# Designs tried in a protein design chat: VH-VL binders against f9vpa4r286to426. Part 35

Target 1, 141 residues: f9vpa4r286to426
Amino acid sequence: VIEEIKNAERVIVIGAGTSYHAGLYFSIELNRLGINSLPVIASEYYNVRSKKGDLVFAISQSGETIDVLQGIRMMRNSGAKIISLTNVIESAIARESDYKIYMRAGPEIGVAATKTFTTQLASILFILSVLKKENLKKMEK
Key: E = the ipSAE of ESMFold2; O = the ipSAE of OpenDDE; V2 = 0.75 times the mean of E and O plus 0.25 times the DockQ between their complexes.

## First folded at step 12 (VH-VL)

Design r2 (framework fv_ontamalimab; at its last look DockQ between E and O 0.03; V2 from the best seeds 0.00; counts 0 for: DG spot H104, pae E 16.5 > 2, placed apart)
Fold by OpenDDE, look of step 12:
Structure r2 (fold): chain C 141 residues (1-141), chain A 123 residues (1-123), chain B 112 residues (1-112)
Amino acid sequence: as target 1 above (141 residues)
Amino acid sequence: QVQLVQSGAEVKKPGASVKVSCKASGYTFTSYGINWVRQAPGQGLEWMGWISAYNGDTNYAQKVQGRVTMTADTSTSTAYMDLRSLRSDDTAVYYCAREAYYGDGSYWGMDVWGQGTTVTVSS
Amino acid sequence: DIVMTQTPLSLSVTPGQPASISCKSSQSLLHSDGKTYLYWYLQKPGQPPQLLIYEVSNRFSGVPDRFSGSGSGTDFTLKISRVEAEDVGIYYCMQDIQLPYTFGQGTKVEIK
């Protein structure tokens, strides 16, 4: 996962609702690390032209968000690789991803996805910590 | 070398269906998508939809949504466009056109076109 | 939908003289990847469209150097430095940055 992010020409972070906001944070932090990243609202996936070399980071609690699923399918068709962060093992999105990350937050019932958002951020922060460490190593060379 | 060859002209009654074929040759079929574009007599070009020959995913224009089905047969390198519930304003020349997937970072849009298939809908 | 507007809709040119066609989009065709997804096609009489220019200014394979494309954002131009008889047809600009793909109205180029 880390190597894919590092080697990507661009990281497209796609999500809906609360997941989009988590993705937005992730995208901002990636750009701060010098990794070209674009946050995408899932409902607008059709406005993004992906290509080979792109990496799609899909965030969906259920792993069944239709717009996210349609988005990653379209982007995969262009040769993009797919990493998913979901809370449901073997969800539709997970099954169609090259790499699967599970947040293991347990089921969340309700519109307010505070638990999901927190776990998403935790996962993202962990990834970022590893990336930063790798980036520091590169700078020391 | 690279070419798309479409099926022959069709004459249909209103309410009928038409299926146009587009056979690809000279390239790796699954590495490209196929667009369908139509042109009514004396009119401009209208995009109808797109199909991935890699996995069969499709996107249709809203105008034909619900009436059109695009398919791709990888075994024969042939794309199909099925248009149902035909009406007079469906009378047009229908084109298939190849679209690349950014294989080498270069993208030309619809770089290869079929010769076109005339579909006439009349009572 | 992105609206593509061409001007003029028809053009009569004396052979050897230059021609210019404008295409304007209702929104920017510049993508975050740095590419601008604007294309020019020529449809000669009785033939299917053929690609002339991709991504604003790149001539497709086999396209004579008398054809050139320019522009940015929402304003684009196709120029023919010296129009020849074989250049007769209808020229279309197209965008594919956003679904649905959309074409301009077309510009009919004729020889005087």
Scores: ipSAE 0.000, ipTM 0.576, lowest interface PAE 14.0, mean pLDDT 90
Fold by ESMFold2, look of step 12:
Structure r2 (fold): chain C 141 residues (1-141), chain A 123 residues (1-123), chain B 112 residues (1-112)
Amino acid sequence: as target 1 above (141 residues)
Amino acid sequence: QVQLVQSGAEVKKPGASVKVSCKASGYTFTSYGINWVRQAPGQGLEWMGWISAYNGDTNYAQKVQGRVTMTADTSTSTAYMDLRSLRSDDTAVYYCAREAYYGDGSYWGMDVWGQGTTVTVSS
Amino acid sequence: DIVMTQTPLSLSVTPGQPASISCKSSQSLLHSDGKTYLYWYLQKPGQPPQLLIYEVSNRFSGVPDRFSGSGSGTDFTLKISRVEAEDVGIYYCMQDIQLPYTFGQGTKVEIK
């Protein structure tokens, strides 16, 4: 997954509700790392034209968010590759993704934190930490 | 299918230790936390603690803090609970239970339970 | 710790009749995310507990529709519209809004 993010011409981050806000944060941090990224509200997926070379990072806790599912279908038909961040192995979004990340793969922030948004954010922070380590190694050369 | 299988019954003397295993199958072990819950004979359920199967972080109930260690072995998909300095009031059935943080946007709580392990502490 | 109090502690029910179990928490179970973290479990004789209702009123997969949950804040109710023989066991409410997770004392449901 890390190599796909680093090699994408653009990372489109799509989510609905709280997942969109987590995705917005992810997209901002990707741009700071020099990775072109565009955050997309799932219900507005039709306003974004994807192309070959795009990577779509789809965030949906249930993996059944219909606007996210419709968005990834359209973008895949235009040649994009799909990474999903979900917590349901056999969900529709996970099944239709080229690469799958299940939540709680990153560092646990704490048991006292908000269960829904905190788990999404923890997964995103873990991915960012790996990307930051690779970027630091590249700079040290 | 999704399953948690626990180790067999134990009989121990006061002051000894017990280690109960909980083998997971049918799902991605590192994606869910494991709770440990015990039930004394004829009594209700008492939460003992939680462990992250991903990184091993734990939270223990205050009553057992200092006597319990929970671990997870991702290579065998097995969680363990080690309870030391056993007392007669530790006699109980010990359950492991999987906890899902996310489902259909909802928290399902402890959705899959092991069969239970009876630990008897007597002199 | 959040104390969960169930009433009654025991029910004896004629088959086919309704049953109702109350659960009260010492603190609100409404989280800032708008969800209420109250759960019901059933422990049938000789079995581990099984999840019945999550987040107050949602039936877990495979749970018959004769089970319904309701309530808000600190006051919650589990109803069985028509008790069947397979419903015998001990019912527990539980909160997971904060650590430590806590259960009610249990309500034993049996057939007369």
Scores: ipSAE 0.000, ipTM 0.511, lowest interface PAE 16.5, mean pLDDT 82
ESMFold2 (binder alone), look of step 12: mean pLDDT 93; pTM 0.947

Design r3 (framework fv_ontamalimab; at its last look DockQ between E and O 0.04; V2 from the best seeds 0.00; counts 0 for: pae E 14.2 > 2, placed apart)
Fold by OpenDDE, look of step 12:
Structure r3 (fold): chain C 141 residues (1-141), chain A 123 residues (1-123), chain B 112 residues (1-112)
Amino acid sequence: as target 1 above (141 residues)
Amino acid sequence: QVQLVQSGAEVKKPGASVKVSCKASGYTFTSYDINWVRQAPGQGLEWMGWISAYNGNTNYAQKVQGRVTMTADTSTSTAYMDLRSLRSDDTAVYYCAREAYYGEGSYWGMDVWGQGTTVTVSS
Amino acid sequence: DIVMTQTPLSLSVTPGQPASISCKSSQSLLDSDGKTYLYWYLQKPGQPPQLLIYEVSNRFSGVPDRFSGSGSGTDFTLKISRVEAEDVGIYYCMQSIELPYTFGQGTKVEIK
């Protein structure tokens, strides 16, 4: 997963609702690291022209969000690689991903999806921490 | 010298399987995808799919989806294409060809090809 | 799937004369970064295909300058300024902007 993010020409982060906001944060942080990243609202996936060399990072709690699924399918058809972050093992989005990350947040009961959002951020922060370490290593060489 | 060397001709019965090998040399194997393209007698070129030698990810054409498995052995720099449930319309010359991945290499497109492997399916 | 249409399907040329092959795609092959994923291959008799042109107009290593590619969007052309005997074979255009990769029907070039 880390190598894919590092080697990608562009990282497209796609999500809907609360997941989009988590993705927005992720995208901003990636850009701060010098990694070209584009956040995409799932309902507007058709506005993005993806290509081979792109990496799609799909965030969906249920793993069944139709716009996200349609988005990654379209982008995959351009040759993009797919990483998914979901809360449901073997969900539709997970099954169609090259790499599967599960946040293991348990069932979401609240309407505000607070638990899901926090676990998404935790996962994203972990990935970012690893990326930062890798960048530091590169700078030391 | 950069080259891809494929395994020899195969003759199979309908319903059988065939596994074609493609050995790479002269370059960093994991820096390129391996595409498989076939050509039926007297016909044009048909893309079957590709495998990333870097991470093993694959993408198959719908026409062969469910019947094809592409693999890559980094220890031997060899790619394999396994085609199952063979039928007469699978009769073709099968080519492996490398393509740059994530900007690796000098060129996009399939810049190095194997010599081809003839697979004949007949009862 | 993106459909690639070549014209003509066959061409007989006198040595030293020019040749031109057209390739049209059903969709634009231009990406958001300005890169066009159109390639030309030549398959000589009894040989595997070989890359001639990448990204519309770039000659691959070792390709003679008598070969040139042009075009944009959905319309592309391969030209041979002076056809030689060694240029005999089948020429294919290919797109890789979208999966599956698709080829044109091929254009058979022969010498008169």
Scores: ipSAE 0.021, ipTM 0.673, lowest interface PAE 5.8, mean pLDDT 91
Fold by ESMFold2, look of step 12:
Structure r3 (fold): chain C 141 residues (1-141), chain A 123 residues (1-123), chain B 112 residues (1-112)
Amino acid sequence: as target 1 above (141 residues)
Amino acid sequence: QVQLVQSGAEVKKPGASVKVSCKASGYTFTSYDINWVRQAPGQGLEWMGWISAYNGNTNYAQKVQGRVTMTADTSTSTAYMDLRSLRSDDTAVYYCAREAYYGEGSYWGMDVWGQGTTVTVSS
Amino acid sequence: DIVMTQTPLSLSVTPGQPASISCKSSQSLLDSDGKTYLYWYLQKPGQPPQLLIYEVSNRFSGVPDRFSGSGSGTDFTLKISRVEAEDVGIYYCMQSIELPYTFGQGTKVEIK
């Protein structure tokens, strides 16, 4: 999954509700690392034009969020690769993605956070930590 | 088919530790989380924490933070809960339960429970 | 932590009569994915808890249709339309929207 993020021309992060806000954070941090990223509200998926070389990071706890599912279908048909963050094995979103990440394996981030927000943030922070370590290694050389 | 079988009852002295095992069978162990829930005599249910059988990540309830370690051995499909510095109020039946969110996109919750392990801390 | 409050804590029912158990949460159990993470468990005497109702109103496999769940947000109800002897035990509601998972105090249902 790390290699796909590094090689993408653009990382589109799509989610609904709280998942969108977690995705916004991820997108902001990716841009700070020099990785082009666009956060997308799932209900607005039709306003986003994707192309070959795009990587779509789809966030849905249930894996059945209809606006997310419709968005990834459109973007996959335009040549984008799909990574999903879901909690449900064999969900529609997971089954239709090229790569799958299981959110529930992440550490607890905050006591006030909802279940969805906490597990999404944990997964995102792990991915960011790996990307930051690789960036540091490049600087050493 | 799907089953969680726990280790037998234990009697411990205050200050000791206990390690309860939970052997899974009949399903893909790494696809589900394992929760630990305890029930003191005559009391309700108290969630203690969970572990991902996929990668070993854990989350513990605040009340047992620092005294509990949960592990999973994928080669034997067995989860473990190690509770240290036992006190008399740790006397309880300890359950493991898998958390199901598999299939048609529904979260069934804790759908399969172990038989329970009675831990008695004598004081 | 989300506090789950059940009423009544004890219920004695004539066989064949209905029973109703209330569960109220200290905050909404509706998550951003559109699902409400409210569950009901039954612990029969001498047994581990067993899942009855998932996501407010869905009966788990093998649960008789005399059990029904309803509610939204913070206010939930489990109903047994005609209580039978095998329904004796302690009923717990549980939330899994945030950690730690929390249970109601339990409602003991027994036959008169």
Scores: ipSAE 0.000, ipTM 0.555, lowest interface PAE 14.2, mean pLDDT 82
ESMFold2 (binder alone), look of step 12: mean pLDDT 93; pTM 0.957

## First folded at step 14 (VH-VL; framework fv_zimberelimab)

Design s1 (at its last look DockQ between E and O 0.42; V2 from the best seeds 0.00; counts 0 for: pae E 14.1 > 2)
Fold by OpenDDE, look of step 14:
Structure s1 (fold): chain C 141 residues (1-141), chain A 124 residues (1-124), chain B 110 residues (1-110)
Amino acid sequence: as target 1 above (141 residues)
Amino acid sequence: QLQLQESGPGLVKPSETLTLTCTVSGGSISSSSYYWVWIRQPPGKGLEWIGSIYRTGDTYYNPSLKSRVTVSVDTSKNQFSLKLNSVAATDTALYYCARGYSYNEGYRPWFDYWGQGTLVTVSS
Amino acid sequence: QSALTQPASVSGSPGQSITISCTGTSSDVGGYNYVSWYQQHPGKAPELMIYDVSKRPSGVSDRFSGSKSGNTASLTISGLQAEDEADYYCSSYAGSNNYVFGGGTKLTVL
């Protein structure tokens, strides 16, 4: 996962609602690290033109979000690699991803995905911490 | 004020194609917050989900019916339709169209608005 | 997909509380908190009574409540009234954008 993010020409972070906001944060932090990233509202996936070399980071608690699924399918068809962050194991989105990350937040019962948002952020922060450590190692060499 | 209304022939011959249309009024079928479904109920029997369709045309079908079912959407007419091929007597049922919710994290399996249902009888 | 398992019938007297069970698997009822309950009177379309295991739509009486334990969801109707006599169906998300219904339960008010 980390290597894919590091080597990607662009990281497209796609999500809906609360997951989009988590993705937005992730995208901002990636850009701060010098990694070209584009946040995408899932419902607008058809406005994005992806290509080989792009990495799609899909965030969906249920792993069944329609627009996210449609988005990753479209982007995958263009040659992009897919990393998913989902709460449900073997969900539709997870099954159609090259790399699968599970946030292990337990079932979300609220309309507002509060606990899953927190776990999404935790997962994102963990990824970011690893990326930062990798950058530091490069600087020390 | 949302209303769903099923329409189509009440009688279909065996081996023919059943075609139904659901007309939605009082709301837009193009909303990202909803998906649309067909559900049927044979007389005196339980409910069976047939298929779902999203505003983008994305469809999902009951595996038991997938080979025979096609659901389509016409946003310009605020309608969505059901086609069931090669019908048999077992396809005789009340056919309902309904609205489901597509929240931020995907399909939710509850339907709050239903049509009144239309009876389709398969008979020679 | 196989239907969720419901008792064929339940009965109760006015004022009593009754419970209808809905048993599935770890792939549906047990796997998600997306259980719904519908009430259907003769000659009418189903009406949503409970969603997301225990939530009530606006306008639904607080006499209706839902719960879940393991692979079994339950609908409880308290203060049973004559108007509650109907068929009740449970439903659950089953993954991959599929849905399953229970076989239905006929509630008789004695």
Scores: ipSAE 0.019, ipTM 0.634, lowest interface PAE 6.6, mean pLDDT 91
Fold by ESMFold2, look of step 14:
Structure s1 (fold): chain C 141 residues (1-141), chain A 124 residues (1-124), chain B 110 residues (1-110)
Amino acid sequence: as target 1 above (141 residues)
Amino acid sequence: QLQLQESGPGLVKPSETLTLTCTVSGGSISSSSYYWVWIRQPPGKGLEWIGSIYRTGDTYYNPSLKSRVTVSVDTSKNQFSLKLNSVAATDTALYYCARGYSYNEGYRPWFDYWGQGTLVTVSS
Amino acid sequence: QSALTQPASVSGSPGQSITISCTGTSSDVGGYNYVSWYQQHPGKAPELMIYDVSKRPSGVSDRFSGSKSGNTASLTISGLQAEDEADYYCSSYAGSNNYVFGGGTKLTVL
């Protein structure tokens, strides 16, 4: 999934509630890495014009967030590819995605956030760490 | 404050269509925070999820019932409905409507408010 | 199509603790942390007592606690009271928008 993120013309990050806030952080960090990114609150998906070359990164703990599902359907119809980050195998959002990332359960470390939000952040940080290492490797050549 | 109430016939003949309606009061079916659910409980058996619907009309169905089930929403009446086609004696059950939470934390796979249930008997 | 296995009945005396088990598979109880427990008194609708394995909704007594290990979830009721006499159902998310319920456990307070 790293190569898809690196090669996208724009990464649209869509989520609702706490997933939107995780996505906002991801989008900000992607832009800092030189990857064009747009965060979208799921209930406002209809305000986004998508096109071929866009990659949609959909964050939904359940994989059943209806506004997210509607958003990825619209954007897929416009030619975008879909990556999902969910906690549920074979959810509706995962089934309609081209690529699927499932959250990992890990040790509880006493973070103030809910376990679901913490797991979303951990997954995002891992993706970002791989992208940062790949970026450094490219610059060295 | 929130109340869910099932309504519909208590007796349905085999091969006919069962239609039930759930009326929501003390809350709005148009809320982006919730989704609405039908669950049944055959006599002496466990609970079975039938299907769910969101305010937009998007539905999700139990695969074992999908060919016979339609769930719909009428936001102007603050109601959602179940139609089950071609009923048989095995569809005799207590039918519940319920609420799930779908906004601000994503979809939650548990149901926090239930109706009282309505018994539907399928017999000649 | 996985079913969750619960004992048909359990009993206890007032003031005691009892535990109701709920055994599934790696595709439901073992694979997700979305186990719920419902209490159902005769003639009444189920009431959510525990969600997400161990969390209590507002208004539910801390005498009710939940846990899981492997493919088995447990509901523990401490300080058993007469009003706890009811049927108890576990449920789990089972993937693909499917929800699986146990067959129920009748709790009798002696």
Scores: ipSAE 0.000, ipTM 0.502, lowest interface PAE 14.1, mean pLDDT 82
ESMFold2 (binder alone), look of step 14: mean pLDDT 90; pTM 0.914

Design s2 (at its last look DockQ between E and O 0.06; V2 from the best seeds 0.00; counts 0 for: pae E 13.4 > 2, placed apart)
Fold by ESMFold2, look of step 14:
Structure s2 (fold): chain C 141 residues (1-141), chain A 124 residues (1-124), chain B 110 residues (1-110)
Amino acid sequence: as target 1 above (141 residues)
Amino acid sequence: QLQLQESGPGLVKPSETLTLTCTVSGGSISSSSYYWVWIRQPPGKGLEWIGSIYRTGDTYYNPSLKSRVTVSVDTSKNQFSLKLNSVAATDTALYYCARGYSYHESYRPWFDYWGQGTLVTVSS
Amino acid sequence: QSALTQPASVSGSPGQSITISCTGTSSDVGGYNYVSWYQQHPGKAPELMIYDVSKRPSGVSDRFSGSKSGNTASLTISGLQAEDEADYYCSSYAGSNNYVFGGGTKLTVL
């Protein structure tokens, strides 16, 4: 999934509530790495014009957040590919994603709101660490 | 205040299609934070989730009923509807419409507003 | 029809505490923290009493509490009152926007 992130023309990061805040952090760090990224509050998905070449990174612990699901459906219909970060295998969001990342807290177990943010952040930090290592490797030539 | 009201026939003949409508007032069915739900209760028995619908028309159904059920939404009328095909006596129940809330990760799906229910009897 | 197992009935005297169980599987009660409890008086629609295992909506008495251990959720009513006599249903999320209910428990206040 790292290659999809690196090759995307833009990474749209969508989430609701605490997932939006985790996504905002991810988007900021992606931009610092030179990867064009736009954080989106899930309820405002209709304000985002997506296109082929966009990659949508959807964050939902349950995988059932309706605003996120509707957002990824709209953006997929416009040609974007979808990566999901969830903690529930076979959730609606995971089923409709092209690529799936599951949180470390367990395959199918929901986590309380405070633990949910920590698990989301840990997953995001791991992705960022791989991307940062690849950028450093590229700079080394 | 949000209010849900079921409407439709109280008597349906076997093998026909049951159609019910829920009218939402005091709130918007176009809300991005809620989904709209049909639940039934046979007389003297427990509750059974039938299906849910989002403002966009996307639906999710109880697997045991999926082949016979259609839920639809009309955002311009602030209404959503249930169609249940090929009804039998076992479909006799109180039918409720309800609001589901699945906005926040900590506040996952529960049904916080219910209609008063409408009894539908399947008999010839 | 019911995926969650509840006792058919439970009884208690005014002032006592009672507990109603709701047993599912690792695919619902055990797999998510999305258990809800509903109270239904005769002839009335169900009313939400507990959501997310243990949370109370505004206006619900703190005599009602919820908990979960493994695949079993529990509703506890303390300080039992005559008005608590009703049917009680648990529900759980079961994945992919699927929701299952328990068979219901008749609470009788003696």
Scores: ipSAE 0.000, ipTM 0.546, lowest interface PAE 13.4, mean pLDDT 82
Fold by OpenDDE, look of step 14:
Structure s2 (fold): chain C 141 residues (1-141), chain A 124 residues (1-124), chain B 110 residues (1-110)
Amino acid sequence: as target 1 above (141 residues)
Amino acid sequence: QLQLQESGPGLVKPSETLTLTCTVSGGSISSSSYYWVWIRQPPGKGLEWIGSIYRTGDTYYNPSLKSRVTVSVDTSKNQFSLKLNSVAATDTALYYCARGYSYHESYRPWFDYWGQGTLVTVSS
Amino acid sequence: QSALTQPASVSGSPGQSITISCTGTSSDVGGYNYVSWYQQHPGKAPELMIYDVSKRPSGVSDRFSGSKSGNTASLTISGLQAEDEADYYCSSYAGSNNYVFGGGTKLTVL
């Protein structure tokens, strides 16, 4: 996952609702690290033109978000690799991803997902921490 | 055990507002696993989706009706409602309320429980 | 959005298999695997028979099956029975939490 993020020409972070907000944070932080990243609202996936070399980071608590699923399908067809962060094991989005990350937040009972949002952020922060370490190593070389 | 029941006036005059209420029994409208919809069927014609609402009040409307439609939810009464403004003869239909599945971030595009429907006639 | 296209009517004899088609576009039937089918008897509310193209809800007879190819979804009813006489409607997700229905097909059991 980390290597894919590092080697991607662009990281497209796609999500809906609360997951989009988590993705927005992730995208901002990636850009701060010098990694080209584009946050995408899932309902507007058709406005994005992806290509080979792009990496899609899909965030969906349920793993069944329709627009996210269709988004990653479209982007995958263009040659993009797919990483998913979901709460549900073997969900539709997870099954169609090259790399699967599960947040292990347990069942979420609200659209305004507090528990899963926190877990999403925790996962994102962990990824960012690893990327930062790798970036420091690169700068030292 | 889940039951949906539509209620409201069966006759509405042109240009007035149609108001319907769906009462849910045998289950909670506050469940995060479901969303609630209005669908109508003109006599002898097909089905048309009107709008969807989640327990939090999030709504989605048919683009063709969006400017005239308002869907609301009352969790305390276990009800959700439909308002359709500026009605015309073409709004004469059997109006159904129904339940859809929600996986929090998305509404699944099928409806498993339906009310019996209520006929609303628009006439002078 | 425009309604999905269904044949106005189909007919079959008891025991036969019939198929009802539902044709949409790449923005609905062809774009998603979210096709549903509903059965409606006269004077009754629609009943969900198929969802997600080919999945059956609990309690629905295995005589009902669904498939999709390209922009066309199909409902197949095997072992046709008199009770199957009804109107059938397809539906599909059309993006952005929008839903479209077909025009309906009247099935007559001869």
Scores: ipSAE 0.008, ipTM 0.598, lowest interface PAE 9.5, mean pLDDT 91
ESMFold2 (binder alone), look of step 14: mean pLDDT 91; pTM 0.914

